# Designs tried in a protein design chat: VH-VL binders against Putative pre-16S rRNA nuclease. Part 1

All scores and structures are predictions.

Target 1, 151 residues: Putative pre-16S rRNA nuclease, of Pelagibacter ubique (q4flq5)
Amino acid sequence: MITIEDFKIKHTNKVRFIGLDLGSKRIGVSICDERQSIATPFKTINKTNTNELIDELKIIIKDNNIGGIIVGNPVNMDGSLGRSAQSVNDVASNISKSIDLPVILWDERLSTVGAFNLSSLLDVNVSKRVKTIDQNAAAFILQGAIDFLNN
Structure headers, positions and changes below count from the first letter of each chain, unless a header shows other numbers; Kabat numbers aren't used for antibody chains.
F, E and O stand for the ipSAE by ESMFold2-Fast, ESMFold2 and OpenDDE, each averaged over both directions (binder to target, target to binder). V2 = 0.75 x the mean of E and O + 0.25 x the DockQ between their complexes.
[cut] marks letters that were taken out.
The coordinates of atoms that the task and the answers printed are left out; those that the model quotes come from them. Centres of patches stay.

## First folded at step 1 (VH-VL)

Design c1 (framework fv_canakinumab)
Fold by ESMFold2-Fast, scan of step 1:
Structure c1 (fold): chain C 151 residues (1-151), chain A 123 residues (1-123), chain B 107 residues (1-107)
Amino acid sequence: as target 1 above (151 residues)
Amino acid sequence: QVQLVESGGGVVQPGRSLRLSCAASGFTFSDYGMNWVRQAPGKGLEWVAIIWYDGSNKYYADSVKGRFTISRDNSKNTLYLQMNGLRAEDTAVYYCARSLRGYSYGYNAFDIWGQGTLVTVSS
Amino acid sequence: EIVLTQSPDFQSVTPKEKVTITCRASQSIGSSLHWYQQKPDQSPKLLIKYASQSFSGVPSRFSGSGSGTDFTLTINSLEAEDAAAYYCHQSSSLPYTFGPGTKVDIK
């Protein structure tokens, strides 16, 4: 794994990044454009096994010219680590060992965007809304990271 | 069809304990952070506690820290508040309320609220 | 903790008049401020999220504005059904906090 500050110095323009929201049973995935200017929701993965997640990520990486993986890191407001943050670090470490790309933990407290907002579209269908929320959380994570990298 | 229903309120003497429950239906309970918010008779809203979607992190208002414990059972779609060492100041209607992704993702407006359950601590 | 203050604490308003409620935070909270309506003997209901976004099904006469420390809820033309208490709530940091509320009554 590499820090976001180290990645800012070394990152390559012209590739996409993916963002991961490591929820309980559903993992939100987002993707950005090649200029790393806008993050969009991509899909939701229903995986509880890290090896199955890694296999799915390898397919996404190959198909979409991905150059880095940004993982949301849930930390307490005082910067201390909870059990969820420790679990996320373990999963991110396993991804980093299995995938030959930079894997970066993003502390959402560092985001220049104060809030991620639900759109009116999410109010139309409950099942679609739930899937979109997971995808949008991942988009918020990725957007925060690329805003930091572009600054 | 999205619904939260509180239960377990009642009249209790100071120093005793009470456990509140909140039954969730119509949504994937395990995707959401859950909160308890209380309101003393004729007074305003006071945030009490949050629990993350997976139960791994919990936070409390200073007024209840050390006395109240928030918990959840995702297999039963139920949120709990264990209230110990009850005081007259804890007399309030207790609401459960849904927020998305705890505090981290900006989805922390309370979009769904239960009906509330009254806790009266008689002194 | 972040303290929210609301003004006014109470107002009695003639129907069709404009109502303005202000919420001030003790430190900057960005846009992480939400507004709730609570009618007598009912649960609170979300009106406005993230300072300015109307929640689904909320009448267009309700609007929110502001950022940082100063926020406003506006009811452009008060209806009888709008008699309620209104609360602001910040989600910028834990512990979450509410304003003390503003009670709006009809003359």
Scores: ipSAE 0.006, ipTM 0.510, lowest interface PAE 12.5, mean pLDDT 78

Design c10 (framework fv_canakinumab)
Fold by ESMFold2-Fast, scan of step 1:
Structure c10 (fold): chain C 151 residues (1-151), chain A 121 residues (1-121), chain B 107 residues (1-107)
Amino acid sequence: as target 1 above (151 residues)
Amino acid sequence: QVQLVESGGGVVQPGRSLRLSCAASGFTFSDYGMNWVRQAPGKGLEWVAIIYYDGSNKYYADSVKGRFTISRDNSKNTLYLQMNGLRAEDTAVYYCARGVGSYYKTPFDYWGQGTLVTVSS
Amino acid sequence: EIVLTQSPDFQSVTPKEKVTITCRASQSIDSSLHWYQQKPDQSPKLLIKYASQSFSGVPSRFSGSGSGTDFTLTINSLEAEDAAAYYCHQSDSLPYTFGPGTKVDIK
């Protein structure tokens, strides 16, 4: 695993990132464009074990020219790691060991204070309905991270 | 580049069998789930079957369950569809299609040119 | 099984006009909805995957949107080569299903 600050210095341009919201049974997956400007919902992965998740991620990576994985990391108010955060760290660590790409834990609190543009979550090609940021946690996580990386 | 080439189609009488093949090249075949999709003349697309990347799991449309068998040989980069008990309503162009993932929740990103199966007496 | 319906069944459009095709699912499929183009006597070609992501090599005039049960494919400015059948496809659950198709002709 690598810090978001290290990733900002070292990451490759013109690749996509994926964002992960590690829910209990369904994992939200988001993806950004090659310019790393807009995050969109990608798919939901039903998981019964970590190997199923890792196999699916490897294929997403190959098919979409992915250069990094951003995992939402819930942190307690005092900055300590809770039970859910420990579980997320364990899964992210396993992904990092199995996949030869940067895996970054993104503190979800930073998504609140960052320079964030809600309109960037809308489908800019076809805007049929205004979406709210809370409708897709994985896209919210990824958007926060790429906004940080672009600043 | 990614290429899928189907073969084995032809004209057969009801109740007979055919085996379709799909030769894959330009990618690591064993990393991808594979599908068969068919299209009756002048009609829309109908999904037929899926096989996971390692051959471990298979699913079929209700219309073909018990009659068709999907299989793969990863050492030969080849997908198969064994079609038994053919009926007139099985008449269609059969397409080989690659899933974007290893097993589930995938679009079909590359398709073969199709092979025509005609079931008539 | 998840049933997909498309509207319209058919439309004839003047070149350069905007085309909108809608796909509706009988239950929520999140973003597991994909769009294909099929020209006469050709195999289908993937246009848009996971509701809104353009497949490689697809012209920028094609875009997709939607989530849950309601999805839209838009062609911003129709070209002659866009006369084709368009199909939506859900991959949320097995069995996979396709919409009945929308035929787009140019007058």
Scores: ipSAE 0.000, ipTM 0.496, lowest interface PAE 17.2, mean pLDDT 78

Design c11 (framework fv_canakinumab)
Fold by ESMFold2-Fast, scan of step 1:
Structure c11 (fold): chain C 151 residues (1-151), chain A 127 residues (1-127), chain B 107 residues (1-107)
Amino acid sequence: as target 1 above (151 residues)
Amino acid sequence: QVQLVESGGGVVQPGRSLRLSCAASGFTFSSYGMNWVRQAPGKGLEWVAIISYDGSEKYYADSVKGRFTISRDNSKNTLYLQMNGLRAEDTAVYYCARDQYYDFWSGSEPTYGMDVWGQGTLVTVSS
Amino acid sequence: EIVLTQSPDFQSVTPKEKVTITCRASQSIGSHLHWYQQKPDQSPKLLIKYASQSFSGVPSRFSGSGSGTDFTLTINSLEAEDAAAYYCHQSSSLPITFGPGTKVDIK
């Protein structure tokens, strides 16, 4: 894995990125355009083991000309890493070892995803479309990262 | 009902091998890490080995490293312990125990805690 | 390796008395300590997880407390069926370790 700052220096402007939301019980997947300007929801992957996730990511990478993977990194309110944040870091590390592409952790506090998820959790309708929420969260994570990379 | 049932124990001479099995039922076996824990007659509990939910990570007590191998077959809901080079000090009741739910996405260091145990199978290493 | 010590090794208790068992870790383990009960000729059963969380179906007379290095299991009013060995177990780091056990008998 590399830092977002290092990736900003090295990244290619003519490939797509995948965004992953691993904080939910389902994996939200997003993808951006080749100009890295707009992130859109792509699919939801059912919770499974890391090897099955990696296999599915390899298919998406091959079919969509992917040049990097952005993983949302949840952080506790006080800045310390909780168990869920440690799990995300471990999965991102395993993806980095198995897939020959840059894997970047994106601090969700730097994007609107954290605020959206908190507001959504307080919404009486939040459970109505969990799959859609996961996909949207992944898109917001990716959008935050590419906004940083473009500035 | 959630159950773990061990089998394969018996009397064996020093230096020989034995394979233990643990059959799981009543829960999604592939979602949990699994432990082997042993107890010598009249003594306390001693941890032997752990395997992650997907079988990718395995850890052993120093006393059995290089001699014992933990494995699992999630399609058969079965945990195994292959015991080679058995010694008199390996004489014990062997329990399989389910670990707390592992987050499928971590694939690395598990969260430990054993909430379901089998009835145990006795292994006696005697010359 | 994290060493766990338990006290007392053995106690014989009159029914309805309060029983206190302590577990000490050689280094800080946060709240990653669990308590088990083992009756004669039976497998261990989880009583308390993560220092203070009662496992499902465990009678309310059992409670756990502590953090860091010092932990306590309490049985507020001992019943006859509570005669057993009690073990602490740490899940903070590998290798996993158990305490040596405390045997509780009824007088």
Scores: ipSAE 0.000, ipTM 0.485, lowest interface PAE 12.6, mean pLDDT 78

Design c2 (framework fv_canakinumab)
Fold by ESMFold2-Fast, scan of step 1:
Order: structure tokens, then C-alpha cells, then sequence
Structure c2 (fold): chain C 151 residues (1-151), chain A 123 residues (1-123), chain B 107 residues (1-107)
């Protein structure tokens, strides 16, 4: 894993990044364009262990010319690291060991996350809302990170 | 049908050790994080420890850290709690409980619980 | 640690009346709050997860709401079998914590 500041200096141009919202039992995935200017919802992963997640990520990476992975990190308001954040760090570390790409933790408080709840206000079923929210959260996480990288 | 059955409780003197077991059936045990939660007589619920689905991570409440060890044997579908240096304040019913999924991203609700096993620490 | 408080501590309610139990977190926990029912001499049972999602097999008279720091559990029309202790629980961060419980008794 590397810092977002180190990634800003060293990242490869003309590749996409993926963003991960490691939610609960579903993982929201987002992807940006090759100019690294706009993040969009991509898919939801429903895997039960880290190895299955890593295998799915390898497929996404191969198919989409991915050059970095940005993982949302739910740091507490006071900047301390809670246990859900520690669990996210452990998963991100395992991804970094298994995949030869930069893996970056991004404080999700720095992203525009309020809008990812918009779909929950609409009259749709719970499963559809939850999947959309996960993907939207991942998109806002990634958007915040690429905005930082571009300044 | 998900079933969790605790065993190993009993009466022990302060400073002694006891090992609890939780036998799981009706689900793929190796896919779920597991917890121990205790309840002192007439009191509320207190979280004790968690272990991830593959046994790679364990975390403990401060009150038991260094004295209790959570472990699992996925080949036997069994969860354990090794309790050392027992104190009077450890007297409680001990429940094992399954996490919903949150192995990848933190922690989740405890969706199924065992019947509990009583541990009494007295002199 | 995240401290959860519940109100009321105890209530005695006539059958068919509405019961509301409140849980307050010492800091924002999003929707990572869950409700459990514990009948005398029985293990806890999950009722509501992630603030508002009913667990399988739970009667429709139970519902949950809230986010951030303030959460409620509602029993729309109390049945005799609902006499129990009710606990909120946060799964946002370690250590996992429970509220002190609310005992609901039937008149």
C-alpha cells in the first residue's frame, strides 16, 4: 500500500483507476476514465472471502486497463482509526500483496458521499437501492481521490 | 437450519482456566466470522471477542485481552474460547454468535446465537 | 468506545398498544445499528439489522428507523409473546457495544 501523496507523484497516466467501497456483505466498485477525470458506478461484488474478491479484481484489472486501486477508508471524525477501518486496512494490504498495482486508502469523509443516499429516498425495492448505493458510494470515493490527484 | 451449540461451562475458582466450545451446523462455517458475547446474571450483553472466517484476525474486549484466546477449527466446524486467569467478574452466560458477512469490510450484525453456557467463577 | 444508551429502562404495556424504544450513540455510526430481543432464560434473537431491515422470520409489527446517532425500535401492536428485553448493538467499530437494554413487560 502507498499513500495518496506518493501515488499523486508516481501514478501511470492513460490508465483507469477503480474505487472500492468495502461496505458490508457487498462491495461497491467504481471505475474512472483514462483521463482520470470522472468516476462512474461500475458493479457490485458479492464475495464471502478475500481470495474470491482478489480473483474478481484481477479480472476487472485485466479487462479494463487498471493502474491503481483506491479503497474507501472509514476513519473516525477525530482522525483515529476504528475497527471497521482496521479491517479495511487488512483487506487492502492483502490486495496489495496479491496484485501488482498501487493500492491507496482514501478517507471517505473527503468525498462527496451525501448524494449516494439519494436513491434510498425513491420508491424502489431494498435490494436494488442497496446495490445502487454501494456503487454510488464507490464512485464518490474514487471521484474525491482523482480530484485530489489532479488538483 | 443454522445451529450453534455451546459447551464447556462450569464452576471454577479464581485464577483457573476453562475452555468453551461452540459446535456449528447448518451453514458453511468457514465462510463466517464468529463472536463470543457474555451476559452476567441479571445484566446486559457484553461483547468479548471476534475471529475472522479464516482465523487470520482476532480482536478482544479490553477486559479479557491477554487472558482469553479465541480460535476456530474450520475442519471441525467448531469455535473455541480459552479462558485463563479467570476472575469473579468473568461470571456470565457465554454465547457464541455468527456474523452476517462483514469479513471483508469490518463487522456486521450477529444473526444467529447459541443457547449459551454458564461460567461461574467463585471461591 | 462507542457508548449506546437506551430509553426507557423499563415499561409495562397493555396488549395491542404501540411500544417505542430509543437508542442513542455517543458518535455517528451511520446505519450500523441492530436490535435484538431476549426472552427470559433464552438467547438473544436478531430483530432488525442496519437500522431498518427486518431479519427473516421476524413479525411485521417490529420496525426500526434512524441513522447517525438516534435510532428507534417500534412494536406496532404489542403481543403477550413480546415481553422481553430489547438491546441495541453497534457494529461500526471496535469494541462492539450493546445498549443497556429495555425491559418490556405485559400488563
Amino acid sequence: as target 1 above (151 residues)
Amino acid sequence: QVQLVESGGGVVQPGRSLRLSCAASGFTFSSYGMNWVRQAPGKGLEWVAIIWYDGSNEYYADSVKGRFTISRDNSKNTLYLQMNGLRAEDTAVYYCAREDYDILTGYSPLDYWGQGTLVTVSS
Amino acid sequence: EIVLTQSPDFQSVTPKEKVTITCRASQSIGSNLHWYQQKPDQSPKLLIKYASQSFSGVPSRFSGSGSGTDFTLTINSLEAEDAAAYYCHQSYSLPLTFGPGTKVDIK
Scores: ipSAE 0.005, ipTM 0.517, lowest interface PAE 11.3, mean pLDDT 79

Design c3 (framework fv_canakinumab)
Fold by ESMFold2-Fast, scan of step 1:
Structure c3 (fold): chain C 151 residues (1-151), chain A 122 residues (1-122), chain B 107 residues (1-107)
Amino acid sequence: as target 1 above (151 residues)
Amino acid sequence: QVQLVESGGGVVQPGRSLRLSCAASGFTFSNYGMNWVRQAPGKGLEWVAIIWHDGSNKYYADSVKGRFTISRDNSKNTLYLQMNGLRAEDTAVYYCARGDSSGYYLEYFQHWGQGTLVTVSS
Amino acid sequence: EIVLTQSPDFQSVTPKEKVTITCRASQSIGTSLHWYQQKPDQSPKLLIKYASQSISGVPSRFSGSGSGTDFTLTINSLEAEDAAAYYCHQSSSLPWTFGPGTKVDIK
């Protein structure tokens, strides 16, 4: 893995990035455009198998010309239940060892993402809210990172 | 120093109730999710229940669901396990355990109490 | 629930020999597996977290490896003080579950 500062200096243009929300119990995936200007929800990976995750990521990378993977840090560092920063770092490290692309941890506060998602929760039914939450979190993580990279 | 001290164990007849307590000290109790883990004499470890740092969420092993209730009082730095409808197979040492991976998902147990023995016997 | 199995159930080992304990999960758990040591009449002690990460104060002869469904705890050179029960524990999904344990004795 590399720092976001190093990635800003060294990354190539005309490729997409994916964003991963590993802080939830499901893995939310987002993708940006080739100009790295807009992040959008892409899919949710419901598999807990490390090999299945790696295989799915390799397919996404090949099919979408991906040049980097942005992984969000968990919101909560005060002991409430959810994926720990440590478990996120471990999974990101395993991705970095298995996939020959830059993998970057993004220090994104999910309180900003949560405020937006809470607004949307009032407008959709419960089943749809649950299904899109992870993808939306991954999109906001990726958007934060590409905004930083473009400034 | 982190300390967890269980109490409330004893000998009880089947169908009766007991409440266990775990007194926490040496850390900010309200920041950590807490667990109960039990061990029958001469047997292995069995996870029983978890409660979030603020008491907002709880989960139970299927073997105790509907009979046991986990709760906490953050003002007293104390974790509880209310055990109803006790059965012979509930006989075990009950441990209080703190999750030590600070962050959203508390997953491993670095700090354990000494345990309190519950014996369910006719 | 995710079921963990351990092998061997019991082993008696000569001092200084290498000990290997295996934990297998009924479905993939990534690296959300932790190892504990328990000596008679004592509480469990954390040895290894997240399959392979060391714990401060635990001797370097203890190491862990694996991901997905197959995990190994290794004691590279057994000392007398290592006679104990060893348990794996998964935290990939609730309910949390433990393996049935492996007892290690000294010959």
Scores: ipSAE 0.000, ipTM 0.501, lowest interface PAE 16.8, mean pLDDT 79

Design c4 (framework fv_canakinumab)
Fold by ESMFold2-Fast, scan of step 1:
Structure c4 (fold): chain C 151 residues (1-151), chain A 125 residues (1-125), chain B 107 residues (1-107)
Amino acid sequence: as target 1 above (151 residues)
Amino acid sequence: QVQLVESGGGVVQPGRSLRLSCAASGFTFSTYGMNWVRQAPGKGLEWVAIISYDGSNKYYADSVKGRFTISRDNSKNTLYLQMNGLRAEDTAVYYCARDYEGSGSYFPTNWFDPWGQGTLVTVSS
Amino acid sequence: EIVLTQSPDFQSVTPKEKVTITCRASQSIGSYLHWYQQKPDQSPKLLIKYASQSFSGVPSRFSGSGSGTDFTLTINSLEAEDAAAYYCHQSSSLPHTFGPGTKVDIK
């Protein structure tokens, strides 16, 4: 695994990235365009075991010419690590060992999905939030990361 | 085999009510958002309503808001559309369609697949 | 609501010719655009999701492109079975909206 700051220095233009939401029971997968400008939902993978996940990711990488993997990292807003962050880091580490591509952890609170969830927890008006619904957490994780990389 | 089958359509007079059903099979119905989409004879597709996987969120097209109610019974794998105050302009084939597989805090909106075969509602005097 | 427009509204095409259908959104919708095929007396069938991702089992002659407000569906070599109406659909915001459709007939 590498940091997003290191990846910003080293990454190649004109490749696609995938984003992974490992924080849910099912694994959300997103993909971006080769200009790294827009992220979209791609598929969902059942969370049965790490080897099956890695096999599915290898197929996606080959079929879509992927150059990097962005993994959402669920960090509490106060900067402390939750229990789920340990599990996410373990899976991301195994992906990094098995796939010859950069694997980068992205702090979910810096994405639109993180901002929406925080708003919900603070008892903000639901009707206002619904008008700007994020459809897929993996897509908005990836969008946040590529926005950072293009800055 | 993933399937959606609509029923409940028919001929009804203006101002009356009708309830459509959509029976789901071959997938875990309770984890998917569901939609109703209609198509007037010889015309294009018009989105009608959406319901989240757990029934907690519902949204309607302005043309039906206040008259139609979308609901679901996850124990029966069935989606419903209660249509009140029917008008001639509501005449259409009504399709149910599956949305994104979602669970949790977000309201899933996505592509639609599969679609049912449709059920015809004719509102005439 | 987001309004989708399609062009052309109708085209008659010789078999094996290339067909191009465009969809324009009244405001940016990212890549939250999907394409459906509807044959007479049948329900719609998904062809392309998220602007450019082919749906499983759809022939490779169908492809999609675009982002933001401008989107294209291409049929590289029209087959007789492709005579149908084609609709774009946006899922970027509620309410969902569809384009008015493009009817493709064979000459």
Scores: ipSAE 0.005, ipTM 0.539, lowest interface PAE 12.9, mean pLDDT 79

Design c5 (framework fv_canakinumab)
Fold by ESMFold2-Fast, scan of step 1:
Structure c5 (fold): chain C 151 residues (1-151), chain A 126 residues (1-126), chain B 107 residues (1-107)
Amino acid sequence: as target 1 above (151 residues)
Amino acid sequence: QVQLVESGGGVVQPGRSLRLSCAASGFTFRSYGMNWVRQAPGKGLEWVAIIWYDGSDKYYADSVKGRFTISRDNSKNTLYLQMNGLRAEDTAVYYCAKDSTIFGVAEPYYYGMDVWGQGTLVTVSS
Amino acid sequence: EIVLTQSPDFQSVTPKEKVTITCRASQSIGDSLHWYQQKPDQSPKLLIKYASQSFSGVPSRFSGSGSGTDFTLTINSLEAEDAAAYYCHQTSSLPYTFGPGTKVDIK
């Protein structure tokens, strides 16, 4: 008898969300605190195939008491679902098949994540800059979603 | 505790109407699609209708299309089935069942029906 | 509509024996096939989702396999509490459809 309450998806519970940026060449992963107040960059996953991604996510979920997955949805400017958004929906659907947690698409237009400015990373090593961009995008997505849910 | 409780069943004459209700508790009702499934006495399961989590889309089995209307009130955590033009072949136990749709997904991914009510018996007889 | 057929329609077995139930779809449904258990005078309960994924809390003796048009539910070692009707169900396209069911009894 599985319930949504068993996942404890509320800001006062001891569960975290992870955020995913599936639109990049690498999968950016973020995690929030148990109060669902602040999102932090967590890691970058190199995607060879969807099964490898799912296996990695299962490890993260087990190790970090994760109660839900927030996926950034890069909706087109006119609000219609584009090619990249369709691809993201397909991967999110596959994650939902294999992982017994709520998976929620977040419209990135609502979080201003598209305003991320690369000039802020001018002094960082290239490899760290690339990883930081992916991880930061996922953190901005997750922060936008939890701010919206808490308001 | 996740629970669905149906009500409104009973004995009714052919051609009459009946409204079924399904009260949901223990989960975020507004986030999930809902189904009606029926089972005639001694027979198997027959899918009747679905309504999306926000009420924006609905679909019906051909056997009930034009006669039955599915609806929901998310503020009351309640699912409804309005049954008009009832026929003898509509006699069945009617279950409400939660469809695991993902909130906020533009193309919802549907798992099977993970939570079922106890059912309510509808008997259509002359 | 997609028609599902199940075989056998009835099976009587002794405890600890292996039970195999087959579901066949009239057209390819990928892996969008789910299995339910219904005990007498009770509501159906989800056992297996998407052909092979065990639903939470379901005993490990239940397993599912298949893709496309041919699917199988296996009970590796039947327990007394497994006496029930078993139904397959597709969510590949609307309208959703169920198989006619397989009844499993204990000898």
Scores: ipSAE 0.000, ipTM 0.489, lowest interface PAE 15.4, mean pLDDT 76

Design c6 (framework fv_canakinumab)
Fold by ESMFold2-Fast, scan of step 1:
Structure c6 (fold): chain C 151 residues (1-151), chain A 122 residues (1-122), chain B 107 residues (1-107)
Amino acid sequence: as target 1 above (151 residues)
Amino acid sequence: QVQLVESGGGVVQPGRSLRLSCAASGFTFSSYAMNWVRQAPGKGLEWVAIIWYDGSKKYYADSVKGRFTISRDNSKNTLYLQMNGLRAEDTAVYYCARETDYGGNLDYFDYWGQGTLVTVSS
Amino acid sequence: EIVLTQSPDFQSVTPKEKVTITCRASQNIGSSLHWYQQKPDQSPKLLIKYASQSFSGVPSRFSGSGSGTDFTLTINSLEAEDAAAYYCHQSSSYPLTFGPGTKVDIK
């Protein structure tokens, strides 16, 4: 993996990125445009195992001309890595070893509510709400990262 | 903090049954896949079985398939291993082990219990 | 099943010396290889995950490397407290398997 600061310096080409929300039992996936200006919810992947996730990501990468993967990184309130952050880092590292693209961890606390309004995800149908939350959380993560990269 | 405590081990004759329990505390048990791993006296580690966080999937080592059943009760934060048709080669310390909180399987074991000894002898 | 082999089976090492343990998989497992330490009469403890990543609280003298079929655990400067058995574990496919272990003793 690579830090977002290093990626900001080194990437010279504008390509699409995907964003991943690995903090839930379902994997939320988002995608941005080639100009890296707008993040959009894309799909939800069920957590079956890391190898199956990687295979699904390879299909998305090939079909959508993806040039980087942004992974949301949950962090403890004091800035140290928690247990959940540890497992997210492990999966992200395995992705980076198996997929020949930059994989960047993004501190979810650096994303703002102004970048994405999550209130639109509140639905009285719990099953539908749970499904859409993951995809939109991934869009929130990706939007924060691309906003940082553009400025 | 995270703690796993196994119980139910003992001395049992070949062909009999025994049920092991693993009491979990210090984490959200229902979010983690759980494993049983055993170790025969003076030997190495052998994976026995896994159960998914919600109980939906279970996998077993060939040596125990059809004889052992893994189960969990998320309301009690407890993992079980029902062992039927016990054989001398099942003699081992049985460890309860937690996978990461990723929610999937096929991962490393970050926390282990102290183990419970099962001796199958006539 | 994926078979893991470890070398050496046993080694007795002088304090401060470098210890190298190898683990070989019978087929490609990518980076899905983890290392555990087990001291006498204790439970195994995770040291290194995904071939090269240190688990929280593990001393910096422990490091891992490798991918595919060949993996190495290194203890850069052996301390007395490192006398233990070391096991590799693959999480690439079911059944999950462990190596037979390497026992490290102090001279």
Scores: ipSAE 0.006, ipTM 0.547, lowest interface PAE 11.1, mean pLDDT 80

Design c7 (framework fv_canakinumab)
Fold by ESMFold2-Fast, scan of step 1:
Structure c7 (fold): chain C 151 residues (1-151), chain A 124 residues (1-124), chain B 107 residues (1-107)
Amino acid sequence: as target 1 above (151 residues)
Amino acid sequence: QVQLVESGGGVVQPGRSLRLSCAASGFTFSNYGMNWVRQAPGKGLEWVAIIWFDGSNKYYADSVKGRFTISRDNSKNTLYLQMNGLRAEDTAVYYCARDHLEWLPSDEYYFDYWGQGTLVTVSS
Amino acid sequence: EIVLTQSPDFQSVTPKEKVTITCRASQSIGSSLHWYQQKPDQSPKLLIKYASESFSGVPSRFSGSGSGTDFTLTINSLEAEDAAAYYCHQSSRLPYTFGPGTKVDIK
C-alpha cells in the first residue's frame, strides 16, 4: 500500500481506477473513466473472505484496464481510527500483497461516506440517509480521491 | 501458530489491584484489535474491554468503567488489563481474544483466537 | 445494550441425534452473530461466524442460520466430542454481548 500523497506524485494518466466501499457483507465497487474525471457505480460484491474478493478484483482489473485501487478508510468522528478502519487496513494490505497495482487508502472524512456508520444498515434513519446522500458510497469515495489527485 | 498466553491472575483482597498480561505470538500483533473477556465460575462469558490495533481507541463494559484500564505495548507484543478497586463480582477467568480483521471492513467482528485464561479470585 | 437469549439452557442427547440451539437478540443485528464452543476446562473456540459461515477446521456437522433477531446453531449428528457449552455472541454494536449459553451433555 502507498499514501494518496505518494500516489499523486507517481500515478499515470489514461488508466481507470476502481473505488471500494468495504461494507460489512457487501462491497461496493466503482470505476472512473480513463481521464480520471468521473466516478460511477460499477457493481456489488457479496464476498465473505478476502481470497474470493481478490479473485473477483483480478477479473475486474483485467477486463477494465485498471491502474489503481482506492479503498475508503472510515474514521471516528473525533478523528481517531475506528475498528472498521483497522479491518479496512488489513483487507487493503492483503489486496496489495496479491494484486500488482497501487492500493491507496482514502480518508472518508473528506467525503460524505465518512459521516455514516454502514454497520447499522438496518437502522431506518441510517438506511434513509444512505439512500439520499450516500447511495453510491464507492463512487463518492473514488470521486473524492480523483478530485484530490487532479488538484 | 497463533498463541495468546495470559498471566498475572491470583488471589487478591477486595479493593486491591492486579495487572493481567497477554503475550501474543505467531502473528503481527500491531495489526489486530484485542479484547478481554471474562467468565465467573460456573457462569457464562462477559465481554470486558477492547483496544484498537494502535492503542488509539478503547471501550469498556459498564461494569468495569472507571476501574479497569486496557493497554498494549506493540513493541513487546503484549496486551494488559490494569484492574483497580477489585470486587468479589470480578472473580473470573480472564481471557484475551483476537479480533479477526482479514476481510471485514466494518464494526462487525468476531473472536478467532482465545488464550487459555488466567484466574482472578477476589476474596477476603 | 443488546441482550441475547438462548434456548434450551441444557440438553442431554444420545449420540448421532440432531441438536438445535436458538439465539434471539433484543434488537436486529443483521448477520453479526457468532457461535463459540467451550469444552470443560478449555477456552472458547469459534465455530460459526456471521450467522452461517463455518470457521476453518470446524466439522461439517455444525451449521448456522438466521438473520435479524432469530438465529439457530445445528449439530446434524452429535459426536461424543461435542459435549460442551455453546455461546452466541453479537458484534453489531459495542458493548459486545454473549448469550447465557446452552450446555450439551452426552449420556
Scores: ipSAE 0.000, ipTM 0.510, lowest interface PAE 11.3, mean pLDDT 79

